# Ledger of designs, part 151: miniprotein binders against p81326

Target 1, 226 residues: p81326
Amino acid sequence: MLHFGGFIMEINHISKILEKEREEYIRNKVEEYLKQGFSKDDAVNKANQSWRTYIGHRIQDVIYNLLKKFLKDSGLKVTTDKALNNRNLPEELDKVKRLIAINYGEYLFLPDADVIVYKVENNDIKIIAIISVKNSFRERRFETTYWKLKLKESPVTSHIKVFLATPDKDNEISYKCPNGKPKKMRIILEYELDGIYFLKEDFEETEKAKHFGKIVEDIIEISKKL

## First folded at step 11 (miniprotein)

Design u87
Fold by ESMFold2-Fast, scan of step 11:
Structure u87 (fold): chain B 226 residues (1-226), chain A 83 residues (1-83)
Amino acid sequence: as target 1 above (226 residues)
Amino acid sequence: SDLEKRAEQLIEFAEYLIRLAEELLEEGRPKFAIEWLKLAVRMLQMALELARKNNLDELAERIEKLIERAKELIERAEKIKES
């Protein structure tokens, strides 16, 4: 809760906003690809891939800016995996990167950490949470779960909360089957992750599956225990 | 106060949404810009009511100006959409 009555309800409408421009965007991209010499089918496929990338970046940016602005007065800082992939990192971000990276023998990889929340106290960095942003579950449905399980293996990263944020526009994990039971994917994601935050209104909340607007106070509460 | 901090945070987020809408207008996406601006207006109107109830006159004036700016951008976006 943000102390502003209905403010949270407006955030839940993001999924509707994201769909308003979809058809126009795809039509324009199809035209571009046709001009480049692609076939009709290839142009349509590429346009749909372009839309998924475009809107994915848009929703990640919106979530990043929302968290950055609403958490700053709680002593919390926000960054992105894109910022951490810069070759010449500021010292603070280099420390964040080292505290979140997972070792695979000779290689280090960042988890699917679209948005990262951390705090700095007495020149020490503590990672609070990683938010994975998924616009659809067609391809990488359990990627976030994989990273959660890997982070749990190390004492350095086992405390980090792993959240999924999604509009779930296709009702892949917010919809209940006619018999009232959640789908397998929803059951697994909710069980393994620390929380799922939906950018939509039409779903039944649980302890771990909530409206996105609740993420701010949840993260603040977690940070106080660290 | 806590309410003033939250109102300031909401204003900063609304300013981000307005900037995002301006970028979308430059990219020729007025329909998308309009939807983000409408979200900003709704959020700012809620903040305005709270500021007024708590006699935060300076804050209320800042919010009113942002609402007016967002509405002007919606009108501009509607004209671009018609073209």
Scores: ipSAE 0.594, ipTM 0.849, lowest interface PAE 1.8, mean pLDDT 84

Design u88
Fold by ESMFold2-Fast, scan of step 11:
Structure u88 (fold): chain B 226 residues (1-226), chain A 83 residues (1-83)
Amino acid sequence: as target 1 above (226 residues)
Amino acid sequence: SDLEKRAEQLIEFAEYLIRLAEELLEEGRPKFAIEWLKLAVRILQMALELARKNNLDELAERIEKLIERAKELIERAEKIKES
């Protein structure tokens, strides 16, 4: 009867809140674009593009703030790829940036990590996890697995957990085929990644695929082993 | 205590949701603001129960004021939505 259990259930339903907003958001944006002189077809296309941008930023921000608030008391820190791409980096974030960089011969690139969890012990930084946030698996389905495989190649980054967080509103990776088999994409993502956290209630949990509310305790436990 | 830390975490996240809702109201999106405010109220009610069961009177008073603020914002958003 712990009230925090109720909080976890509420977090698992974030996708329902986002979906309730979609239809009205698009309708209002179509009206705005029509008033600006766009054709009906252009207004609809622009409204749908606006929604995709809006919802992507919203879910990333919610996840970032949730992790920051709930991990703070466990000695864990949270940052974003946007923070790491600032021109004027604090020393601590500069160290984080160096510890997740991937080598491509003469070049160093950062993975596209939406949210990064790390800890500071003495004067050293240890990266715990990278969380990739995906609303849709349309054209960028394997990006998260590519980064996981690249990170595994170096002893500096091979310990870093790579997680996917997604509402999966279109059931692209939470659905099972009529024969009970998961879709190919789900099989590949679950095999290669350290975990998938769904911002929805209706799916079958596995050891690696869980309700998003479980991410806080999972990250804390991982950090104790590093 | 662990329960006091959990209550504070819930409060801080609810405060974030209230700020988010205020921004949405400023942007003319009252229906969106209402959904996030309702979530904030629910989270604050959980924090209030924890505070009251553990006789954390000052924390309980702080939570009650935040719930009042969130409900006032819901009423304001409902009026804007009706217009």
Scores: ipSAE 0.688, ipTM 0.882, lowest interface PAE 1.2, mean pLDDT 85

Design u89
Fold by ESMFold2-Fast, scan of step 11:
Structure u89 (fold): chain B 226 residues (1-226), chain A 83 residues (1-83)
Amino acid sequence: as target 1 above (226 residues)
Amino acid sequence: SDLEKRAEQLIEFAEYLIRLAEELLEEGRPKFAIEWLKLAVRWLQMALELARKNNLDELAERIEKLIERAKELIERAEKIKES
């Protein structure tokens, strides 16, 4: 559906735009915290933490809106974990929440599903994919793989595709042959997950590790088989 | 047709990017707003090329108006940035 090569290049511009804002955002937040009475060191630390939260939400929002707009005419719907955490859920979203919940004995928890793609068929919900959005791997390296492995344990959720979307600006899971080789993290993530979609130009492509621009076509193809 | 659906999807995403840029302008962040608007213009130009090649005059006119709106916002953002 997105068979125009130009789309892949334009998607990669998203990550470049996000990087350009960091310096201005940090500067403004440092000034804000200093005015609130924080020390210079505390203001800098709080500003850096604020940036990490901000950029994470920005990437998630862009991916959510991109998928929502480009999947709309394929009979696919898109929601977020934020929407599913509302107290008064519409019936449709309540069903979505139930279909991705993981059982821990007496407790049910949602996976780390930043964006969720599903379809409605004969008034029943079918979950197609969940996308975990990661700007950095420093603190939560195997979180996405943990949720994938838990989803595989149940016949209700085992069909759900689990994707990672990331700019990977620190090159934690990116490499390019022949000069680079995969790190343990890249090997594990690619093995366990159904796909990794990069918001960057320079990485080693495989059948599972792709440019983000290919995600729309891939999800549509998966949905046709369900 | 599939081409018309794709063009409409491009338009809807570009409209999202324009709204994002408007929010950034209200927050006093014109440099970042300009970058998102440039992306919107690029995607709208791709949609315009599709519409023109398929003789979809009404769709092409809609896209041209959105490109004009995005460019006007870029001009406004450049003025805010210079101030």
Scores: ipSAE 0.493, ipTM 0.815, lowest interface PAE 2.5, mean pLDDT 84

Design u9
Fold by ESMFold2-Fast, scan of step 11:
Structure u9 (fold): chain B 226 residues (1-226), chain A 83 residues (1-83)
Amino acid sequence: as target 1 above (226 residues)
Amino acid sequence: SDLEKLAEQLIEFAEYLIRLAEELLEEGRPKFAIEWLKLAVRFLQMALELARKNNLDELAERIEKLIERAKELIERAEKIKES
């Protein structure tokens, strides 16, 4: 059902919408900072920093809401790393947090799990997948693979699927060299991760690298095999 | 049915996009709001096609009303953008 072309293509257009409004966002933020007494140069720099934070949160929020709406009828629940770091956790989310936390001696840390999919059966929780959302790969290009490898080390977390979702606007991992070879970063990410979902039209699909619109059905199928 | 569930899911996601657009309009970002509303309309049109193909008349009417609301918000946003 979710395989009709219109759905997949409209989901891929989300990245275009986010990009179209950068200039309006920057203009509004510059105006705001100027009203606060910042110089023009400082206002521009602060506005650009604000945009980078804003766009990251926006795409994560859209992905979260999409998964939440399309998975609920399959008995699956969706939460976020932000929700798990709230001051007071409901019992169910506290259990989710414990089931994805990684042990570093006397310390526990959450993986880079922007969005988390799980199911509840008779008060027992099963984590299905975590999705890491990346707008660019310049600063943290292999962070998602680090968390995947750490999760694989424990019998408690080794079954958890780790996915990357990205617009890849700069063609850092979707570009193919003239001789047909993928870039090194694409090869490594695809090899180590359970899947890469692109919010863009133009790239070569593989078994593990797909249009983002396919993520819903893939997660449902994974949950049935547990 | 599974088709009816899919239509409901498309509607719920579109309603999220409409709420997002309303928040952006309140923040003085009409251009950004218009783009999200247009995406909401496209998802509602997909839901409407599913409802009509499966003779779900009551659902189709509900979707048509949501499409009209989204279009009214686009018109309002265009006026804000121009002023």
Scores: ipSAE 0.689, ipTM 0.888, lowest interface PAE 1.4, mean pLDDT 86

Design u90
Fold by ESMFold2-Fast, scan of step 11:
Structure u90 (fold): chain B 226 residues (1-226), chain A 83 residues (1-83)
Amino acid sequence: as target 1 above (226 residues)
Amino acid sequence: SDLEKRAEQLIEFAEYLIRLAEELLEEGRPKFAIEWLKLAVRFLQAALELARKNNLDELAERIEKLIERAKELIERAEKIKES
């Protein structure tokens, strides 16, 4: 049952649905690449790369639509890094982009902000949070942490909450000290980030490491303080 | 009313999940369309209980129609999957 204000149990099913898709997706993509003339090894590698791209987009899209629907009536707006990278931006989104961009001398880059939550009050835009969506960590351990540290350097962006959302199906950051051995990645990510939201049932819950279903209410509460 | 807004949020997210499932059916992926439709039904059932407890009869009827549509799509997807 879904209780009002409690989406935790239903949201966790998203991870299970995505896991069921993996095997069939990879099998079909391997077949496709073999027909294109790729070797078996190349076909498998390309299929796995295709899956990582596919699942990343699916999780981002689901999170984007969930936040957009559930935050709408709280005076909050939601956009994506894809929307901000369009050539012709509406004025409002152009302002959002400028308020999260990080300066590297002559260059401005967007952080790893898959989903951005902001509010508009009296024609002023305030960025509430950015959510980085990661299906796996592999070789990309601290990207979200890097962006958090960069955002902290500027008074324009230092207030922006940086969250990680992840199914973490391989248990890469689910526990701080599994079998008594510290997991550096989980410990550092929890320490530096404003929150980690898991799209799964089993993980070590803390004040900053929470079930994804709690993100809506957390963002609403943060927005009231800005 | 705030309760009506909350029910509407649940409905809108379920409608998104139904659209996602319809796209998956079009792509020939009925197995996964079924999973997303089942999730949509769960959100709609939660919205229906909220509407019924607060005597929002028109909203309840609208939600019941959406649940019916989602279940029809599940049946359709099951037949495609078996084909």
Scores: ipSAE 0.623, ipTM 0.866, lowest interface PAE 1.5, mean pLDDT 85

Design u91
Fold by ESMFold2-Fast, scan of step 11:
Structure u91 (fold): chain B 226 residues (1-226), chain A 83 residues (1-83)
Amino acid sequence: as target 1 above (226 residues)
Amino acid sequence: SDLEKRAEQLIEFAEYLIRLAEELLEEGRPKFAIEWLKLAVRFLQYALELARKNNLDELAERIEKLIERAKELIERAEKIKES
């Protein structure tokens, strides 16, 4: 409770930390690919793709561990879609997987749920929220929106909150109408999703677009209404 | 109490950040390790203030030792970074 505001401010610095060594990471990967015989342009492109994958995994891991540590005393549990994709699952995770899976005829697929928050009450599992983690919006910009709309179609999953967490360093969705021109991505994502949590200091705050530090309190409050 | 639980949550997250930094040091990435360790220290400092304000002396001692460990790792990482 006391000094929790400091927690919010420090979380916003995760984006700055992750970016600090980007130049060195890219330079090292470019050198590696050049030694493998790739052209300079191909090496640069491959290095940038490698960085996007690396930083994405790091942000997901940090968010997972943060939520796991800060939600445990509220009776909430946290898992990942990677954990749910194991063939032989513990009973509890198998139940979580079944409650989140979307049916496509003979096929069942998990949504792009990097982090999943749920609770267990009287041997029943209730899914609280799915968090999709995006470092960049250059590709697959509406993927999270697609999964939200699919989950909304079923009475089993329609209550599940779908959140986006992002540092948005390139200001791709930080503002709804910069210079008087509407940003389609920001407007659509905010409209369709249950919330956008920014791991940065400067962005246009709304009731749905918030500092990442608020996610813990928001999830706890949502869970109490279920 | 709720304040003790918050302090423990801050400590556990800081311990995660310290482990992450140790892994980065083993991978030869001291610059990145230093930044995560600095973040860990900030979380631990908040936990320490919370513990001290509530007269949780044993918890405060534990947090002080973790801060010392994190600062020692920062010093080690700085030396590796300069080499």
Scores: ipSAE 0.708, ipTM 0.893, lowest interface PAE 1.2, mean pLDDT 86

Design u92
Fold by ESMFold2-Fast, scan of step 11:
Structure u92 (fold): chain B 226 residues (1-226), chain A 83 residues (1-83)
Amino acid sequence: as target 1 above (226 residues)
Amino acid sequence: SDLEKRAEQLIEFAEYLIRLAEELLEEGRPKFAIEWLKLAVRFLQRALELARKNNLDELAERIEKLIERAKELIERAEKIKES
């Protein structure tokens, strides 16, 4: 409901703030680990691992709160996979969990659903979208795609939109080769997923790959169809 | 109204950013608290523009006070950073 008058510019600034934190965070963590008696190589490795965890949680939290605030007046609710992993769930969240869980025989697992958007109509819950938040694709290139394919297998979950949200600071999926062709990873992710939302300025938009500021209105439009 | 709802959404997100900044100040990270507070001010200024354009005087006053609070926190963070 809100993406005119330069709102997208403010959202894109979030990624610049997050990147400014990196050097200081790494420096402080290296110092901390060195004081604990780790070698220089181990301290650097541990600091980089700590940063990836920290920035991942920060981006997820920002996206969660942004979606929660901007979707509330559209009758939409937002939760997280962390909330769904609480042992004492409210009935509403227990229903949400059951509606996105994937069956592996005797086991049930949640997909890579960092943020979940749903609506409640006459005590029925309808899942609108799952957003996977990725700061880097170094190790886990197709996790989001795997979960999308699994969700498509069931009539209960096949309608759920699966989105990827990422700053893509290392240009792992927003880069184009010199001939103008996207990289294989980008082609596969865009083909299989319902959308990719970038928290960066420097990329070329397509129908499915957009500035993150557009996600709010896209989700509202999808929810009207359901 | 739709404009009033949009202004309220901007306010609530700005309040979230202010809470993030307060957490960072508590953690001894004033440099980044300042960055988040500046972003909060940008969202609040947008909300203020919407409120003023639509003659929503009470809402405009609320936003102005929140901008003042954010600026006071920036000043506090700048002093912590310098020390």
Scores: ipSAE 0.600, ipTM 0.860, lowest interface PAE 1.8, mean pLDDT 85

Design u93
Fold by ESMFold2-Fast, scan of step 11:
Structure u93 (fold): chain B 226 residues (1-226), chain A 83 residues (1-83)
Amino acid sequence: as target 1 above (226 residues)
Amino acid sequence: SDLEKRAEQLIEFAEYLIRLAEELLEEGRPKFAIEWLKLAVRFLQTALELARKNNLDELAERIEKLIERAKELIERAEKIKES
C-alpha cells in the first residue's frame, strides 16, 4: 500500500525548519550588505526584502519536490509555472499550459499556479490541482480566490482544485481570535478555496484548513475521484 | 513492488534534502543545513526500516550509505557552525 500517513510528522517538520531559517538568513544577508558599504538600517531593510523573495522560492521548491517524489507512483505528475513559462515547451507541458489558461477576450493568461498536479491518460491530460504559495498577505490577499473564481467559470477548468499553502508566520489568517471567531480574511479564503495547507504548528484546523503534512494523501484521494 | 516504490520515494526526497543542505553550506548557513540533514536522516531511517523488515538487503545497504553521507555532512556543518 502506498499510504503515507506515517510520514505526516516528518513532513510537518518542514514548517519548523522554514521558520528557524529566517533568523540565520537575515543575519548573513545583513553582514553581506554591511560589507558592501550599506548602512545598518539599509542592510536590515534589504535583508528583509531578500528574505521575502527567498522564502517564497524555497517553499515553492520544497512543495514541488515533495509532491513530485511522493505522487509519481500514483499516476500523477507535477510541474511549476516557471516550467510552463519556458519558451521551448515539451508537448505535454504545452497541453498543461493550455488547460489552465484563462480567457480574457483575445488574450490568455495563466492563473497563479506555483505548483500544478495533473495526470495523463491515453495522451489526454487532466489537471488535478493548483497550489498557490503565499508567504505573506499584506497586499494581494485575495489573489488566489480571484483565480479560483475565474477557473470555475469554464467547464474545462471548473473541476480543478485550488489550494493555498502558507507558513503564515505573521498570523494573518491562522490567528486565533480571543472570542473564537476567525478573521474575515480566513473566513473568505477557506470558503472560496478548496483547501488551505499551513506550514506552521499553531492554528485552528478544520476540514479545509490543515497541516501541510496532509497534502500528499489529500491529492491522491482527490485524483481517484476525478 | 509497492513497498519498494515507497522506499524509493523516501530516498529520492531525502536526496533532495541532502542537496538542499549542501547548497546551504555553500551559502554559509550551517545551522539550517543541519536541520535539513536531520530531516533527510529521518526519511532514510524510515526507508531503512521498511527495507530491513522486508529483507531487501541491497536497498538497505544503499540507504545505509546515504545515512552515512548525511551524518558526515552534519559533522562538517557542526564544525562550521562552531567556528
Scores: ipSAE 0.661, ipTM 0.872, lowest interface PAE 1.3, mean pLDDT 84

Design u94
Fold by ESMFold2-Fast, scan of step 11:
Structure u94 (fold): chain B 226 residues (1-226), chain A 83 residues (1-83)
Amino acid sequence: as target 1 above (226 residues)
Amino acid sequence: SDLEKRAEQLIEFAEYLIRLAEELLEEGRPKFAIEWLKLAVRFLQMALKLARKNNLDELAERIEKLIERAKELIERAEKIKES
């Protein structure tokens, strides 16, 4: 039997690996850009832009593969918003796309759903959850809450759980009242979303804010109730 | 069985991590490859414990070979990192 604590500890290692990658990645990219003839300031700026793109894709890919492997035997399937934007979309994924699309009058748009969990029962598709993956919270802090609120407006999508997954290395949303003052971002995100899953050891745990290692069992439990 | 399915899930995720590490080695990033390979070994060790406890000898042998492959890749990455 797989020990529960062991699984959680392995998930915490992912955040540590990503943090180690940041420093060396930026150093190497600065060196590359300097060799290409860019100024030091330009090289640093370009390296930081490159890192933001790289880490976003890395975290999303790791989470996607983890969920795909660990949910497969529970009758659950996993896809990505990137897959849904493919030109040659399989019938099953075309149905998934239609079931998460949000109506803006004459237009339909997909939410920013990095990872999507769904099930197929008797030829019917039911969307279980979307997971938004955020490495940092910078200027687009409430993007995930916007999509949650829009999904709640339609009977087709109102049942879909919206989760945030994050290493939160800068402690931007890890605690509700650090140093005695309320963290507006953490409080709002926890209130509006269905859950926050941390890829780190230290954070304030609540009913809705948990270690990422708990996401698999939570999704399976949700799917049984639908 | 459910335990065999769990072991297989751990193996499949570890195989993904090994492939990720191989890509990083091809990109000249041995330090990052080593970290992902170490994580793969930890997942494989959990799978091995499950296989051994349930007397799944063929599965245990397959996992042991994957652990040896991952460790060999770590050794190669360490040498590349030193150069």
Scores: ipSAE 0.575, ipTM 0.855, lowest interface PAE 2.0, mean pLDDT 86

Design u95
Fold by ESMFold2-Fast, scan of step 11:
Structure u95 (fold): chain B 226 residues (1-226), chain A 83 residues (1-83)
Amino acid sequence: as target 1 above (226 residues)
Amino acid sequence: SDLEKRAEQLIEFAEYLIRLAEELLEEGRPKFAIEWLKLAVRFLQMALRLARKNNLDELAERIEKLIERAKELIERAEKIKES
């Protein structure tokens, strides 16, 4: 049997690598915004927002490349919402886009699907999972659950697994309250979503809330049942 | 074999991390590059153990060369960081 050995532990360290950039990045951005004429408070707020955007893109890129490398030998393909927003899509990606798009009358919108895993059998595409990557839950905290609930409404998309991947560095959903209870946001996200994958070491692991390194095996197992 | 495929997956991910680190070095971010290179070395060491256990001598030699390259990049990044 193939076991990753230390793989899960090393993947958890990604969170620590990302944190080493935070202080230096924020300091540089604060200085930049002050030079542009922003007040100290506005500069700090803008720098923190810039960091959240920067780190979100970095985590998304790492997750995309990890899944692409480790899933390819299992007959699985990986793409991103960025790729699906290109004007001239290859036929395969155009089909992927159509299979996850949600109808709002005259409009179609993609869910918060930073990374998408699918398979191609014959000429048919089957979407396996979408992964929403979140570094912060201060704003738009239930966006991923909204998309999960919308996808459940259609027989075309109801099978699609919706996962959240997060370092949760600010302990927004992995920290326990003083009374030992999980935070309300953690309870709601875990209840509504198909899984939460943490890029960190210390949290209460459950059937649905796991170390990120376990996502590869989980996705492969799900794909075998579809 | 399954173990050979796993070793190759580890190598490909490590190569991605090395490319990421090279981009960060070009952007003048040696501290960040060093951390990603160290992670790449650890994945390459996992791949090396799998290659050696399966007597894949040519693959093991390839992995050892990649580890040496990653370590050379770490040394370069350390010098840039201290300058």
Scores: ipSAE 0.774, ipTM 0.919, lowest interface PAE 0.8, mean pLDDT 86

Design u96
Fold by ESMFold2-Fast, scan of step 11:
Structure u96 (fold): chain B 226 residues (1-226), chain A 83 residues (1-83)
Amino acid sequence: as target 1 above (226 residues)
Amino acid sequence: SDLEKRAEQLIEFAEYLIRLAEELLEEGRPKFAIEWLKLAVRFLQMALEAARKNNLDELAERIEKLIERAKELIERAEKIKES
């Protein structure tokens, strides 16, 4: 008897672990840049930029490994956009790349698909979901919705579920206005996307906005209906 | 069984967290290695409880060894952090 409620609760604490990591990371990077001869202001700015890149990769790697471990016994496979950008692609990953690529005339671009879940049946590949990982919403807040809308335009990709995974540390999409209304960004993201999974304890759950630990069972359920 | 599959999934994820913590220790970041190791121990304890309750003795022994490894790494990390 494994308590999945316990699993969901522990996964929610990842955001706290990541936040504890920030202070030491920034302090060490500021010291490093000061030793290189940068001014205090420049060192702080560079350290903050370095942290945003670092934490983005950390969250993506944790999500990738979690999904890979927990989905493998359900006949599901997991890959990343980084794997798809390798020069020497195995046939299977080349097919995955082709099935999620969006056509812009003479150009093909991958959507913001940090993590991709698919299945293989009788040598046919079916894409189940793509997960976009966002640590902050400051600069590219609607990028995930843009890709969702583009994927909906083609019969090849219209079935693909598009999820957002985020700690939302700055309460950019979990904050409510004084009248109890969600922020515009939250309303748009929840409306357009197939789901939002928070690596955060304190927020109001809905049918589409959930604690991240619920993503495993949700993906398994979706795959059974395809 | 489904329970053994889920226990194995928890073990594999915990092993990933232990490897992550080892990387952080190599980078000179013991404080955060400790946090990831504590999370790994909690997942391993969930798997251990399930294994013991279902009399899966060999699996329980494997999990106990992993918990001991993770706790030894925590002790090492705490000594590094204090120095």
Scores: ipSAE 0.692, ipTM 0.888, lowest interface PAE 1.4, mean pLDDT 86

Design u97
Fold by ESMFold2-Fast, scan of step 11:
Structure u97 (fold): chain B 226 residues (1-226), chain A 83 residues (1-83)
Amino acid sequence: as target 1 above (226 residues)
Amino acid sequence: SDLEKRAEQLIEFAEYLIRLAEELLEEGRPKFAIEWLKLAVRFLQMALEMARKNNLDELAERIEKLIERAKELIERAEKIKES
């Protein structure tokens, strides 16, 4: 057990840090697009689009590195769906890819598995969990749920835990008061998924909905049972 | 020691954050670099408290040097930000 409350508090602040410097990013990108000959309005619009892509990738990278560092000593390995989409895969990652790929006739596709946790024992690979990272829920509200349901259909993948990690800055799914009804999206996501981990300070925890800092010990405990 | 392994994990994550901040400084993004460096210092301070409480003097010295490096980078970033 980690046991240090400061760790959980600081991990929750990552989401705030990521958004705090939005203005500097936008300013720099606007200047870059203006140099390329775009109008001021187009430069601002393109800079805002660039920010949304940037912040999403940054959250994913931070979560990947956090899990990699903190799970290393527990016999667990971490990779990303981006790594698995490389044309020339090492044998170990090729095996990981095959163990999470979903069959659509002649085609195999990866789920929305931004981060993947697995273990290796005597060259056998066991997938422990996949983590979907969402900065916002707009038009992709139930994408993680779709992949969870597809993974449940196969005996090869049905054991894999599917987690959502999100800052949920707009309180779209993090509100759950004992005497208040949760929003529909929160109810569905919590019911279908194996866990939701919030990168924020202010929300009510449940058995499945927790502060992100708790994910490390949860994954270690799951891995011991497999 | 499990505690020593946890301290090393905090150090490794802080080192990742320092590298991220160095890259951001090279990209001319001092404000963002400062925030990541401050987070790195806070994780290193947690590791330092663990090391000191358990009389791990050599580990504590390593952590203190990393904190000093991160603070020097914050000072450099603050000067770049003001310019």
Scores: ipSAE 0.741, ipTM 0.905, lowest interface PAE 1.0, mean pLDDT 86

